# VH-VL binders against RecQ-mediated genome instability protein 1 (rmi1): the designs that were tried, part 19

Target 1, 235 residues: RecQ-mediated genome instability protein 1 (rmi1), of Schizosaccharomyces pombe (q10160)
Amino acid sequence: MNQTTTLSTELTELGVRVQNRWLQSLLDYLAKKHSTGANTTPQLVMQYLVASDIRESTTSEGAAPYIVSEQHNVRIENTMLLQIVRVREIGISIVNQLEYLNDLEELKKLKGQKVIRLVHDESGDEEQNDDDGLTEAQDAVQKGSELKKMCRLILEDSNGQRFWGLERKPIKGIQLSTKLGTKLLVKNVLVRRGVLMLDPNNTTILGGSIEEWDKDYFPKRLIEELKGELSKTKA
Below, E stands for the ipSAE of ESMFold2; O stands for the ipSAE of ESMFold2 at other seeds; V2 stands for 0.75 times the mean of E and O plus 0.25 times the DockQ between their complexes.

## First folded at step 6 (VH-VL)

Design k2 (from y7 with heavy chain H105R; framework fv_axatilimab; at its last look DockQ between E and O 0.87; V2 from the best seeds 0.00; counts 0 for: pae E 2.4 > 2)
Fold by ESMFold2, look of step 7:
Structure k2 (fold): chain C 235 residues (1-235), chain A 123 residues (1-123), chain B 107 residues (1-107)
Amino acid sequence: as target 1 above (235 residues)
Amino acid sequence: EVTLKESGPALVKPTQTLTLTCTFSGFSLSTYGVGVGWIRQPPGKALEWLANIYWDDDKYYNPSLKNRLTISKDTSKNQVVLTMTNMDPVDTATYYCARDYYSSRGWEAFDIWGQGTMVTVSS
Amino acid sequence: DIQMTQSPSSLSASVGDRVTITCLASQDISNYLAWYQQKPGKAPKLLIYAASSLQSGVPSRFSGSGSGTDYTLTISSLQPEDFATYYCQQYDSYPYTFGGGTKVEIK
């Protein structure tokens, strides 16, 4: 009973095909860090895998079977393991998205500085304002909800191929704040004009992130990226 | 975003117990593969590893100092605490905390260090 | 305990020179070796992990090589900002141990 083979088989049953080299490296680290070194479950391995870069950790068996951008009206029946490179909201204007993100930053600053600013901010906050003038962005911030209508994703497979995914129906957990490198299992998905047509029935969110991609990204770097996209569209 | 900062007394008398706190941000000790270690450096001398603690509360100590060291964590406060008993002038050093992380790129040794805090042991 | 022997203890070199620092482990450490740079008054900074993997944000003029017990840090074209002390560290077995350091002086 080879531990690597047993774990690899169990992970494959979960839809994940790990590279043996990656798994062995993880097992070696766990053995050196733990006093026993022997108690590794598929669930523990999954915790490291969702934090990994699947180009390093998984085999091409979970990748797209062809160049996705060149396909139209094709169904990929197999389960693919993908990681999110970018999330974009395409049903709400970039200007309103920027307002939302800037308001979130200002709200966090006010909350973090509540004691220091109490004297000046207290006098203005007692009046109930009429809310019929609130923008969609302002309403989302006040409610503490995500600003969301329809997302388009940049997805990446284990071979490093990147392609678009479009939400046909809202998928809970996919929004502007979704961590970069989040892992998805996508099965039986229709490809139209090189874009994966995603919905809750064909998409399972495994979670995770890639620290180097996600650090300092939401919301600051996202704001800068959206400003750049706005200037290109307006010019 | 990822930072660590050491805090504690700058001056300790011989025989006293030193307590150092490492406060960090940009990561959590609830994350699998995350650990924090303590390393010291006497003035003009090489680095010496003291102790590590990991997300699953596994703890490792330098055997030459084992009876003097205790390491603990408070995951909710993003803190790791090191105590060292029976301080001696020879323990005068800069004390660092550092992250030991199994990242998306594998096992990276101590990838991020605090700025260090100088502890002087004198009468 | 794994003893790490680092050489030379110090060296002087000119901008543009190739600099090589060696680190010998008293037993096989299976490439679990890191290199750190420490400038005066500053904390160590990780340069290389796993013997040869370059840390993010580290200039490509730094490289690591070696296996088993013999490891090398190379600076291909020395720059003025590379004045520092360099340390190797094994993380194969507890207790983790560091080399004695190599002071690199720019002349």
Scores: ipSAE 0.534, ipTM 0.791, lowest interface PAE 2.4, mean pLDDT 87
Fold by ESMFold2 at other seeds, look of step 7:
Structure k2 (fold): chain C 235 residues (1-235), chain A 123 residues (1-123), chain B 107 residues (1-107)
Amino acid sequence: as target 1 above (235 residues)
Amino acid sequence: EVTLKESGPALVKPTQTLTLTCTFSGFSLSTYGVGVGWIRQPPGKALEWLANIYWDDDKYYNPSLKNRLTISKDTSKNQVVLTMTNMDPVDTATYYCARDYYSSRGWEAFDIWGQGTMVTVSS
Amino acid sequence: DIQMTQSPSSLSASVGDRVTITCLASQDISNYLAWYQQKPGKAPKLLIYAASSLQSGVPSRFSGSGSGTDYTLTISSLQPEDFATYYCQQYDSYPYTFGGGTKVEIK
């Protein structure tokens, strides 16, 4: 049909219900800035959409159907589009998480000196998991892996409702370093005591971020937030 | 933090070619919606837009200067380069690079600017 | 080319005054208008984009309004740190063009 109707239909087939005004504004920008904007594909629109704030870019048809915090033992069968506000690791002590993040910050400082010891072949590093006294944090840094057991998320829908999500099983791509504003499709999810019970079968990561939320967040601002949480858990 | 910094010669002679480099950090030109532009300001005068380059290598030039300007990027080095040929004393100005970005807030014009570099064209 | 006519070219005002700066485009620019503040020896700073959207970190005493060809920047209660030159810019079509500037002096 016309470009906007075709794109909206294709995006809906991908699980995303876009606001018509948002899509028109994006198409206007693409036409003005890029002479090829008339050839816009749904894949290109998705790249902008996952970087958007879904409160502005998507309709309420992808939002939670009720006040999630008031529900217990119900299942939301519909597909929801959500964005991640915060990620917390709850299966590893805050102290160990702080150790991990501080070690990453030190590596970032060394990378700024244009010397990456993990890339230099003469380093002779061997990642061994033979209990040589490394903490979980030190082991993750040496392996180049994420520090991960079980995350709890603050999620937000297109109406701005925020609620908790808890991993029942690890979801690849959900960790402390996950960008704030990452978009998720969540379908057929059980709600227990106001919390979405997430797993790889009901959660699809679309990616993206919201720059205003995510800039300079990992690891520096996350460290400060965890220090504040540590003070409260001691009180 | 998002930063941009201009570098290049402070003095060029008439007819020479000026080459300016914008080095930036805190963002990548591989990100959708990201571009870098060049704007100049002669002493005591208004701002004048020169050129833009975007993540997809689209380029736009001020038509009053089109045959004199070339803009390019090196995404791996976080650099944008502006070349301006046949310099004249009237081209004496402070030259700025700035980010042109379509973000979660939409199209924000030039949201972050470098500090500028003064270029004097004189014998 | 879209000409941007900015007025006044300069003004003096007291702390606490409401200050209004206007920008007239030679054709409709569909609200693709930005306002910048430039202090002496410094780069411009974005205040307003899309005619009326306040940039993050900019004090709420700044606001933008207008449509079509006629746009306005308002400072609701002038502060000493607002001494600067203000520029409008259209980004509706290439070439992007700037107004001539408005120098604001605190009495």
Scores: ipSAE 0.600, ipTM 0.818, lowest interface PAE 2.0, mean pLDDT 88
ESMFold2, look of step 6: ipSAE 0.518; ipTM 0.779
ESMFold2 (binder alone), look of step 6: mean pLDDT 92; pTM 0.947
ESMFold2 at other seeds, look of step 6: ipSAE 0.522; ipTM 0.788
ESMFold2 (binder alone), look of step 7: mean pLDDT 92; pTM 0.946

Design k3 (from y7 with heavy chain W107Y; framework fv_axatilimab; at its last look DockQ between E and O 0.01; V2 from the best seeds 0.00; counts 0 for: pae E 17.2 > 2, placed apart)
Fold by ESMFold2, look of step 6:
Structure k3 (fold): chain C 235 residues (1-235), chain A 123 residues (1-123), chain B 107 residues (1-107)
Amino acid sequence: as target 1 above (235 residues)
Amino acid sequence: EVTLKESGPALVKPTQTLTLTCTFSGFSLSTYGVGVGWIRQPPGKALEWLANIYWDDDKYYNPSLKNRLTISKDTSKNQVVLTMTNMDPVDTATYYCARDYYSSHGYEAFDIWGQGTMVTVSS
Amino acid sequence: DIQMTQSPSSLSASVGDRVTITCLASQDISNYLAWYQQKPGKAPKLLIYAASSLQSGVPSRFSGSGSGTDYTLTISSLQPEDFATYYCQQYDSYPYTFGGGTKVEIK
């Protein structure tokens, strides 16, 4: 059995259907860079795959089986490989999200340029944010935590079909700072009104990004996108 | 060993506010995804979910009772507190707290329950 | 709110019988269904989560099946300690809701 067939079989067991031509090109590249050493593993291939555009690197066997936007109350039992196009927090107002992102930028600017330090007065035990009179955004910045409640995603499959995913329960690694092009395995997912209903039980984050999408995106381009979305609504 | 224990008054008069405390050990509410919920069971009747609170302080209430319920936590004391206002004899039930557990396999529902505390509402 | 309809409300069975309990959700709950056992005077005990996953320490004679709106708990060979009330619960969407219960009684 040749190396490409063996790796493709092992990657399929991990839930990923690689394009043979993409895999072969990767192996040729890796062989040229290495003079001797260990054989290429499925784990090493995965590192390159999560940094790729799955429209190029994977087959349609991992794509959605139909036009998702036209479906209601159907379950996709098979595993899909998807990449994140956009992340939006929908459980927190856009104004509070902008406050959070702007405060992060100001803190990073102060730490990078000025001698004057910010003093944090809260110490000792964890301080709950419900009773303090701080906004959720201000509290997250002061505690150094992610601003997170419920995200909606724009997802893309290997065929280039884009559709919505809604986070029904918190999924670790899905937040405003999640890199664009992050790869997900999604299985046994319910589609309601054309939206994938995501949760930790049906979603596995593989990681990665698409550099062209993610470069200089968080937080500056996200801020500009959110400002545009806010101005669309009437004051 | 993971345990939860409910504490509070056994007898409450109509219109009073009930305060129940769930004290737990063997886990922390600082763990990502973990929550504690409250469930009640009137004598001889089915279970009714009341409220959940999670590690990130997200709170969820049964809409039929949400104007009467408040849930809070003290992570350092391993406690969750439920208050329920304007008690009525129909609220007579056993009240349980339970862990809403997140594992490597996802959410596992209410995997460990307290023993329950019986609350009687009468004049 | 998602209504959970559990049937039968009670049944009588003998040790060794195969017992099947059905739980119907008013909408698709994405396999986020749990089964609990409750003995008189005791707290509920989790048996099955995610529709078919057996909780640690639960005997293998318990199994769960189903998808979408239709779910089933099966006890393959009833034992004396299995006489109890069983509840299903959806944890797909808030508010979480329970079935009305099924009392399994000795025949």
Scores: ipSAE 0.000, ipTM 0.431, lowest interface PAE 17.2, mean pLDDT 83
Fold by ESMFold2 at other seeds, look of step 6:
Structure k3 (fold): chain C 235 residues (1-235), chain A 123 residues (1-123), chain B 107 residues (1-107)
Amino acid sequence: as target 1 above (235 residues)
Amino acid sequence: EVTLKESGPALVKPTQTLTLTCTFSGFSLSTYGVGVGWIRQPPGKALEWLANIYWDDDKYYNPSLKNRLTISKDTSKNQVVLTMTNMDPVDTATYYCARDYYSSHGYEAFDIWGQGTMVTVSS
Amino acid sequence: DIQMTQSPSSLSASVGDRVTITCLASQDISNYLAWYQQKPGKAPKLLIYAASSLQSGVPSRFSGSGSGTDYTLTISSLQPEDFATYYCQQYDSYPYTFGGGTKVEIK
């Protein structure tokens, strides 16, 4: 049994259906460029896999078995490997989300100014006179908490099919700051009105990202996207 | 927002040792598939590869310069350091650092380059 | 060491021309071939990797082709910003080696 077949079998046991050409290209790279290539482990392959585009790195065996948007009240029992294209908070208004994201940036700015001012102006310290104006968004920033209630995801499978996923129950690690291209294993998921109904029991976060998608996204591009979505609803 | 920037002396005397630092941001050398390389270009001449260092601390050197070069990294500072001994006027060049990366699209060559630093070797 | 022979060393062309640049490797490099564009006083910019894969943000008028030892960069319709020097590079085997460059000049 050759290295590729052994690794593919081991990766399948981890829930991943790796594309043979992609695996062979990775093994060729590792063997030619790195001392560890001769003894590549499935754990090492997974590190590259979670940073990959699953449209290239995985087979249709891990994809949705049909057009998800056309289904209602169907359960997908198979394990799917999916990557996150977008995350949206739908239980909190866009205005509050924008306030949260802007307050994160301002709080970091104020902390920098406070440190500099403390060094330069130790002779006085004027406190804010109106602390009652803090919103839920400002309170989350002060506490260092994520602003989260319920996320909706745009998910993509190995065939490039995109569909919605909705958190039925909060999944730890799914929030506005979740990196684009994060890999999920989803199994035994109910599809309702074309939407995957996600919860902690059917969703495992493998991690990773796609650098091209995620670079410079959070928070600046997210802010601009949310502003655009708010403008559509006002037209 | 991946950036690299070279720093070091603009002038070096013959026989001295050159030390160049590449400081980068927007990525980490702890990331699988990431490396940093050094490339030089004499004025009006072609590019010449010098050395690479990778996330797993594997190091590769141009054999024509191997016993003159040392490459190292400080992952916590996002820095790679190249040391080149016994400098000669022929080593006058612009020195670049660049990222060598196995991306979501596979193995890319040097996908992001620093702006370069000119090093002149003369008395 | 793998020698990269790049031709021509220079060419003159007009805006709108189709331009081709050839790079020959002294041995098979298994499509580990990159193309870079360099403008005066600037660092090289990656255009093509893996012989034919277009880097993100690079205009589609740039394309790469070839395999084995023979590789080509094509600019389908030359634009004013494309006047530069172009380098090929193999990254199959250490030491990595570059072609001598092709200067594309205004005709």
Scores: ipSAE 0.323, ipTM 0.719, lowest interface PAE 4.4, mean pLDDT 87
ESMFold2 (binder alone), look of step 6: mean pLDDT 92; pTM 0.946

Design k4 (from y7 with heavy chain Y32W, light chain S53R; framework fv_axatilimab; at its last look DockQ between E and O 0.15; V2 from the best seeds 0.00; counts 0 for: pae O 18.3 > 2, placed apart)
Fold by ESMFold2, look of step 6:
Structure k4 (fold): chain C 235 residues (1-235), chain A 123 residues (1-123), chain B 107 residues (1-107)
Amino acid sequence: as target 1 above (235 residues)
Amino acid sequence: EVTLKESGPALVKPTQTLTLTCTFSGFSLSTWGVGVGWIRQPPGKALEWLANIYWDDDKYYNPSLKNRLTISKDTSKNQVVLTMTNMDPVDTATYYCARDYYSSHGWEAFDIWGQGTMVTVSS
Amino acid sequence: DIQMTQSPSSLSASVGDRVTITCLASQDISNYLAWYQQKPGKAPKLLIYAASRLQSGVPSRFSGSGSGTDYTLTISSLQPEDFATYYCQQYDSYPYTFGGGTKVEIK
């Protein structure tokens, strides 16, 4: 019994199947950095794992078992480890999303000018603003909440296969501001028309990100991407 | 954008203590796997590693400089400070700070460097 | 301490030449080797880490190879902007050590 075998077994119980090369490289780094023998736990390894690119860090045993786009009305019983490539809100118009994101950026600029931020009062849930003239985007900014109805995701497995995931029911932690490269465990998921049908019962958010994907993405690059998508539909 | 910038005196007299500050932006020393190191280069000569400090406050020093070096950090100010005692004319060099980073692609060496600051040790 | 012996100390080459720089470690460094490019008056720039991994934004004409104690930086077709000094560095064990440098000059 050695350390890498023990850690790999413990990580598998958490739903993650690591590549031996990746784990050994991480253990080498940790040993060299600390100068003394320190107990490396699965929890510590998981911290580095969720910050990794799973194409390099995990094995195909956690990947999709077939070409997802070719499947209809089937269930993937396997627990998959996936990373989020992109998040899109599809239940709210692109124009309203751009309004929301631009309003958030304007509030950040006003903070730099020593203007007091709009404070979300907890009593706002009790106060009814029926037909108050605010757009959905303006209301979210005023309340300090996320603009959220239903997200579609681009997901990637350890083999680099990319496929769509659609929220059937809202999953807390999936919104426009969700970091790119966020790791998910997805189990017992239905596939319809080549799309994973996600909900809180089949999806666990592990967290993390991929720095090179997520750096300076939300909200500025998201705004530019949405503007580009809107321009394609105006022709 | 990730940037680092060195600051400190350009002229130091022999036996004095040098204090250099590295101010950085675009990353935090509270992030796992992040460190900042100091490297120097005498005019026309090769690079020499001095010290590293990591997010968990682990510190490593070049033993050839014995106990002349002290490295510390202030994560709230995004600063790392290097102190070097008993300066000698042979310590005349450009001093760089640089990021040591364990990325999504594994352990990278010093991936981003400051512009450097020249320190001359002379009477 | 791990000594890094870099050769040659300098070389002259023409645009379009294939340039090879070697770095010998005094002990096995398990591919924990980086290559840097430095132009006069400027900070070093990382080209290669982990012996063979190309840093993002570095042209593909640069490549690294080797294992154990013997490592090589190759520039497949030298360009005018590649005239600089190149350094290897091991980061296998403390103290981190650099090679003496290789100055690549126009012939």
Scores: ipSAE 0.204, ipTM 0.681, lowest interface PAE 5.2, mean pLDDT 86
Fold by ESMFold2 at other seeds, look of step 6:
Parts: structure tokens; sequence; C-alpha cells
Structure k4 (fold): chain C 235 residues (1-235), chain A 123 residues (1-123), chain B 107 residues (1-107)
């Protein structure tokens, strides 16, 4: 077995099926970068893989086995490697999402001044019912948490097929701030009306991003996209 | 068309810090496998490699220059900046930036060069 | 550091001559060897990379050969526009290093 074959086997055990040409190109790059030819580990390759576009770096063996949008009530038992194209919160109004994102930007600006005025003298009087006087956006900012109920994702496989994924249960690490191009392993997932039904048991977040997609995206470009979506809803 | 252009001062006094900017077009440092390097050539002498920076922000320097070099990039501006401290008359040279490109054939060395900028170090 | 020894330091040849320039590396550089052409007042131009691969737009009269430590640039039929200085460069290991150059003069 040569180095490329050994690494490919090890990466497959991690759930990733790399293109031989991509792996060889990476090994050549790393040999030059390390000056002495390195013994490359699968973990090091994974660092570069999660930063890649899987359409270029992985084989169709990790792709969806059929046209997902045409399926109903089927289960995809094999493991797919997918990358996140878009994240949308669908359990919270767009108006509240825009408020949240704008409030985060305002707070970031105020912290940069090193002088913060406290506008409320609350000593922990937090209302825990639907009429607590804070919007979900304000509550998330005050608590320092992500604004999150239920996300819908646009996902892409190694063949460039795009399809929807819906969180059935919250998956930690999937939120409005999730980087575009984040890699997911999805296994044994139920498809309903062309949508992958995601939950923490069938979804593993590998991380990463695609720099060209993610640069300058959160929160500015996301705000603009949400404003555009809100305008279409109002029409 | 791929182009690179060096800019910076033509005259620098001994001990000062030289800052050179490479502005390029026709490619991006956000592209996988792309890098930019700096090379200099004293008048009538051979070429000397100085530093490389790559798309993933990895940096490599010629150790013979005693850590006088700093390279950085601004991908949004298509710029690479080289800073060289404690200039001396022996550093008088033409300074080039060039693309270090990885293709389907592997590394292609420096495939496209800027026109160069002459830097003179004298009192 | 990998020392690149280039020879000859200069040569004089007639149009139509076959010209060879040699580059010796102080250690095996695994074909990570480039050849550049430089005309007075101009930037270097890549001719050959990976020891033998011709760069796009370079005339086919240029060729590269060799392996290990011994590399050669050949101009099969010298033309008047080939008056220049030629440099080899290894890019196997940092720091990248260049040969001392070969000045080719037309008789």
Amino acid sequence: as target 1 above (235 residues)
Amino acid sequence: EVTLKESGPALVKPTQTLTLTCTFSGFSLSTWGVGVGWIRQPPGKALEWLANIYWDDDKYYNPSLKNRLTISKDTSKNQVVLTMTNMDPVDTATYYCARDYYSSHGWEAFDIWGQGTMVTVSS
Amino acid sequence: DIQMTQSPSSLSASVGDRVTITCLASQDISNYLAWYQQKPGKAPKLLIYAASRLQSGVPSRFSGSGSGTDYTLTISSLQPEDFATYYCQQYDSYPYTFGGGTKVEIK
C-alpha cells in the first residue's frame, strides 16, 4: 500500500471519501510546505479537507444516492458528506432575527469603546413566561446565547446536488452564525417530501468552511439576505 | 490577464524599514494553492529569494536575513506586503513579487513576475 | 541551504547553434527545478518548471532535462531574441536558491 492508498483508507474510516487526485495534490503541497517531506496523518488531511469545497475534494461515494427532492418517506442508510450552503431560522420571525443581528452589532460596537452604560437596573428579574417584556432577540442578546429554535439548511453533496435539511431536534453548532461551507456527516437520515430530517443522532458536525462563501457573510450579508426575504413575504 | 506590480520607495536611508506592496490582478489569494513570493536582485548579481505567503496564510522566510522580514496579505485588496527592517547599502536591489502557483502538474515555481521596483539604500 | 552551481557563467554562440546550460544542485532536488530567462532591465520569465515541463507560451526550442542533482537547459536552435541571462532555481526546500546565471551572447 502506498501513502495515498493508506490515507484514503484511514479517511474513509473517519467517514470521508477523498478524490485520489485531490489527496495527491495536497500531499505534494504539504511536502513542499514542510521542506523535508512529511509523514502526513489523516487528522492533518482532515484540517484541509474541511476547508475545501467537497465537490473538488471528495468522491460521489459520499453523495446522495438519488435525487433527494423526489423522495418521500425513505431512509438514506449510508453516510453522506455534505456542506452547508445556507442556514435559516424558521421557528423565529425574520423581524426578530434582524433585531437580534442588529443588537449583536450594536453590542460589539459598545464593547469596543471600553465604556458601557447600563440602561436597565435589573437584578436578575427574568420573566419566564410568554409575556416577559423581552423579545426572543433581546433575551438571547441579554443572555449571550444564540437565537435558535429550528433551522432549515441548504445542503450540498460532492456532486453539487443541493437539497433541504430540516432540524427535527436542535443540533448544537447549527445556528445563524454557523459558517458557510461547514461540513456535516449525515447517516441513516429520514427523507420526507424531499427534505432530510436532521437530528443530533444522525448528524455529526466536522466543522470548517468555504472561505469564498463565508467571507464577510455573518452578520452583514445575512442581514441583507433576510431583508430581501422579508420584502418578498410582505408582497 | 494575470499581473503583479510592486510599489514602494525608490530611496531608503540605512537603518530605516522598507515596506513594499505587491498589488496583483487576475487571481486571488483566496484560491487554494496560490501564493505570492518576493525575490530581489542586486545590480549585476543573481536572484535571491526572500519570502513566500500562501492562500492559507502560511509564511516562509529566507533565514539568511536574520529575521528582518515580515510578509502579510490583504486578500480583499489583492495585496501582499513585505517589510524589511534595518536596511543597509548591501540591500540595494530590484525587488520583485511573483506568483507561486500549484497546478495539476504540481508546483510551477514562480510562473508570473511583476516588473520589479528598484530600491536604493544610501545616505 | 541547497547550493546551485550553474555553468558556464557566460557563453557566446551563433544563431542556429545548439546551446546547453548546466545546473548542479548540492543535493537531490527531485526535479523541483525551474529555468528562467531574464533580459536586461526586465523581470525573469519562467521557461521550464519541474525540470522538464515547458511553460505555456515558451517556444518549443527550449527544453529541460536531468534528474537528481544534474539538470540541463537546452536551446535547440538559438535565435537572436534568446540573448539573455538564464537562471536555474530549486524549489524543493526552503530557502529557495538560484544559480549564479549564464549570460548567453550572440556572436
Scores: ipSAE 0.000, ipTM 0.436, lowest interface PAE 18.3, mean pLDDT 84
ESMFold2 (binder alone), look of step 6: mean pLDDT 93; pTM 0.948

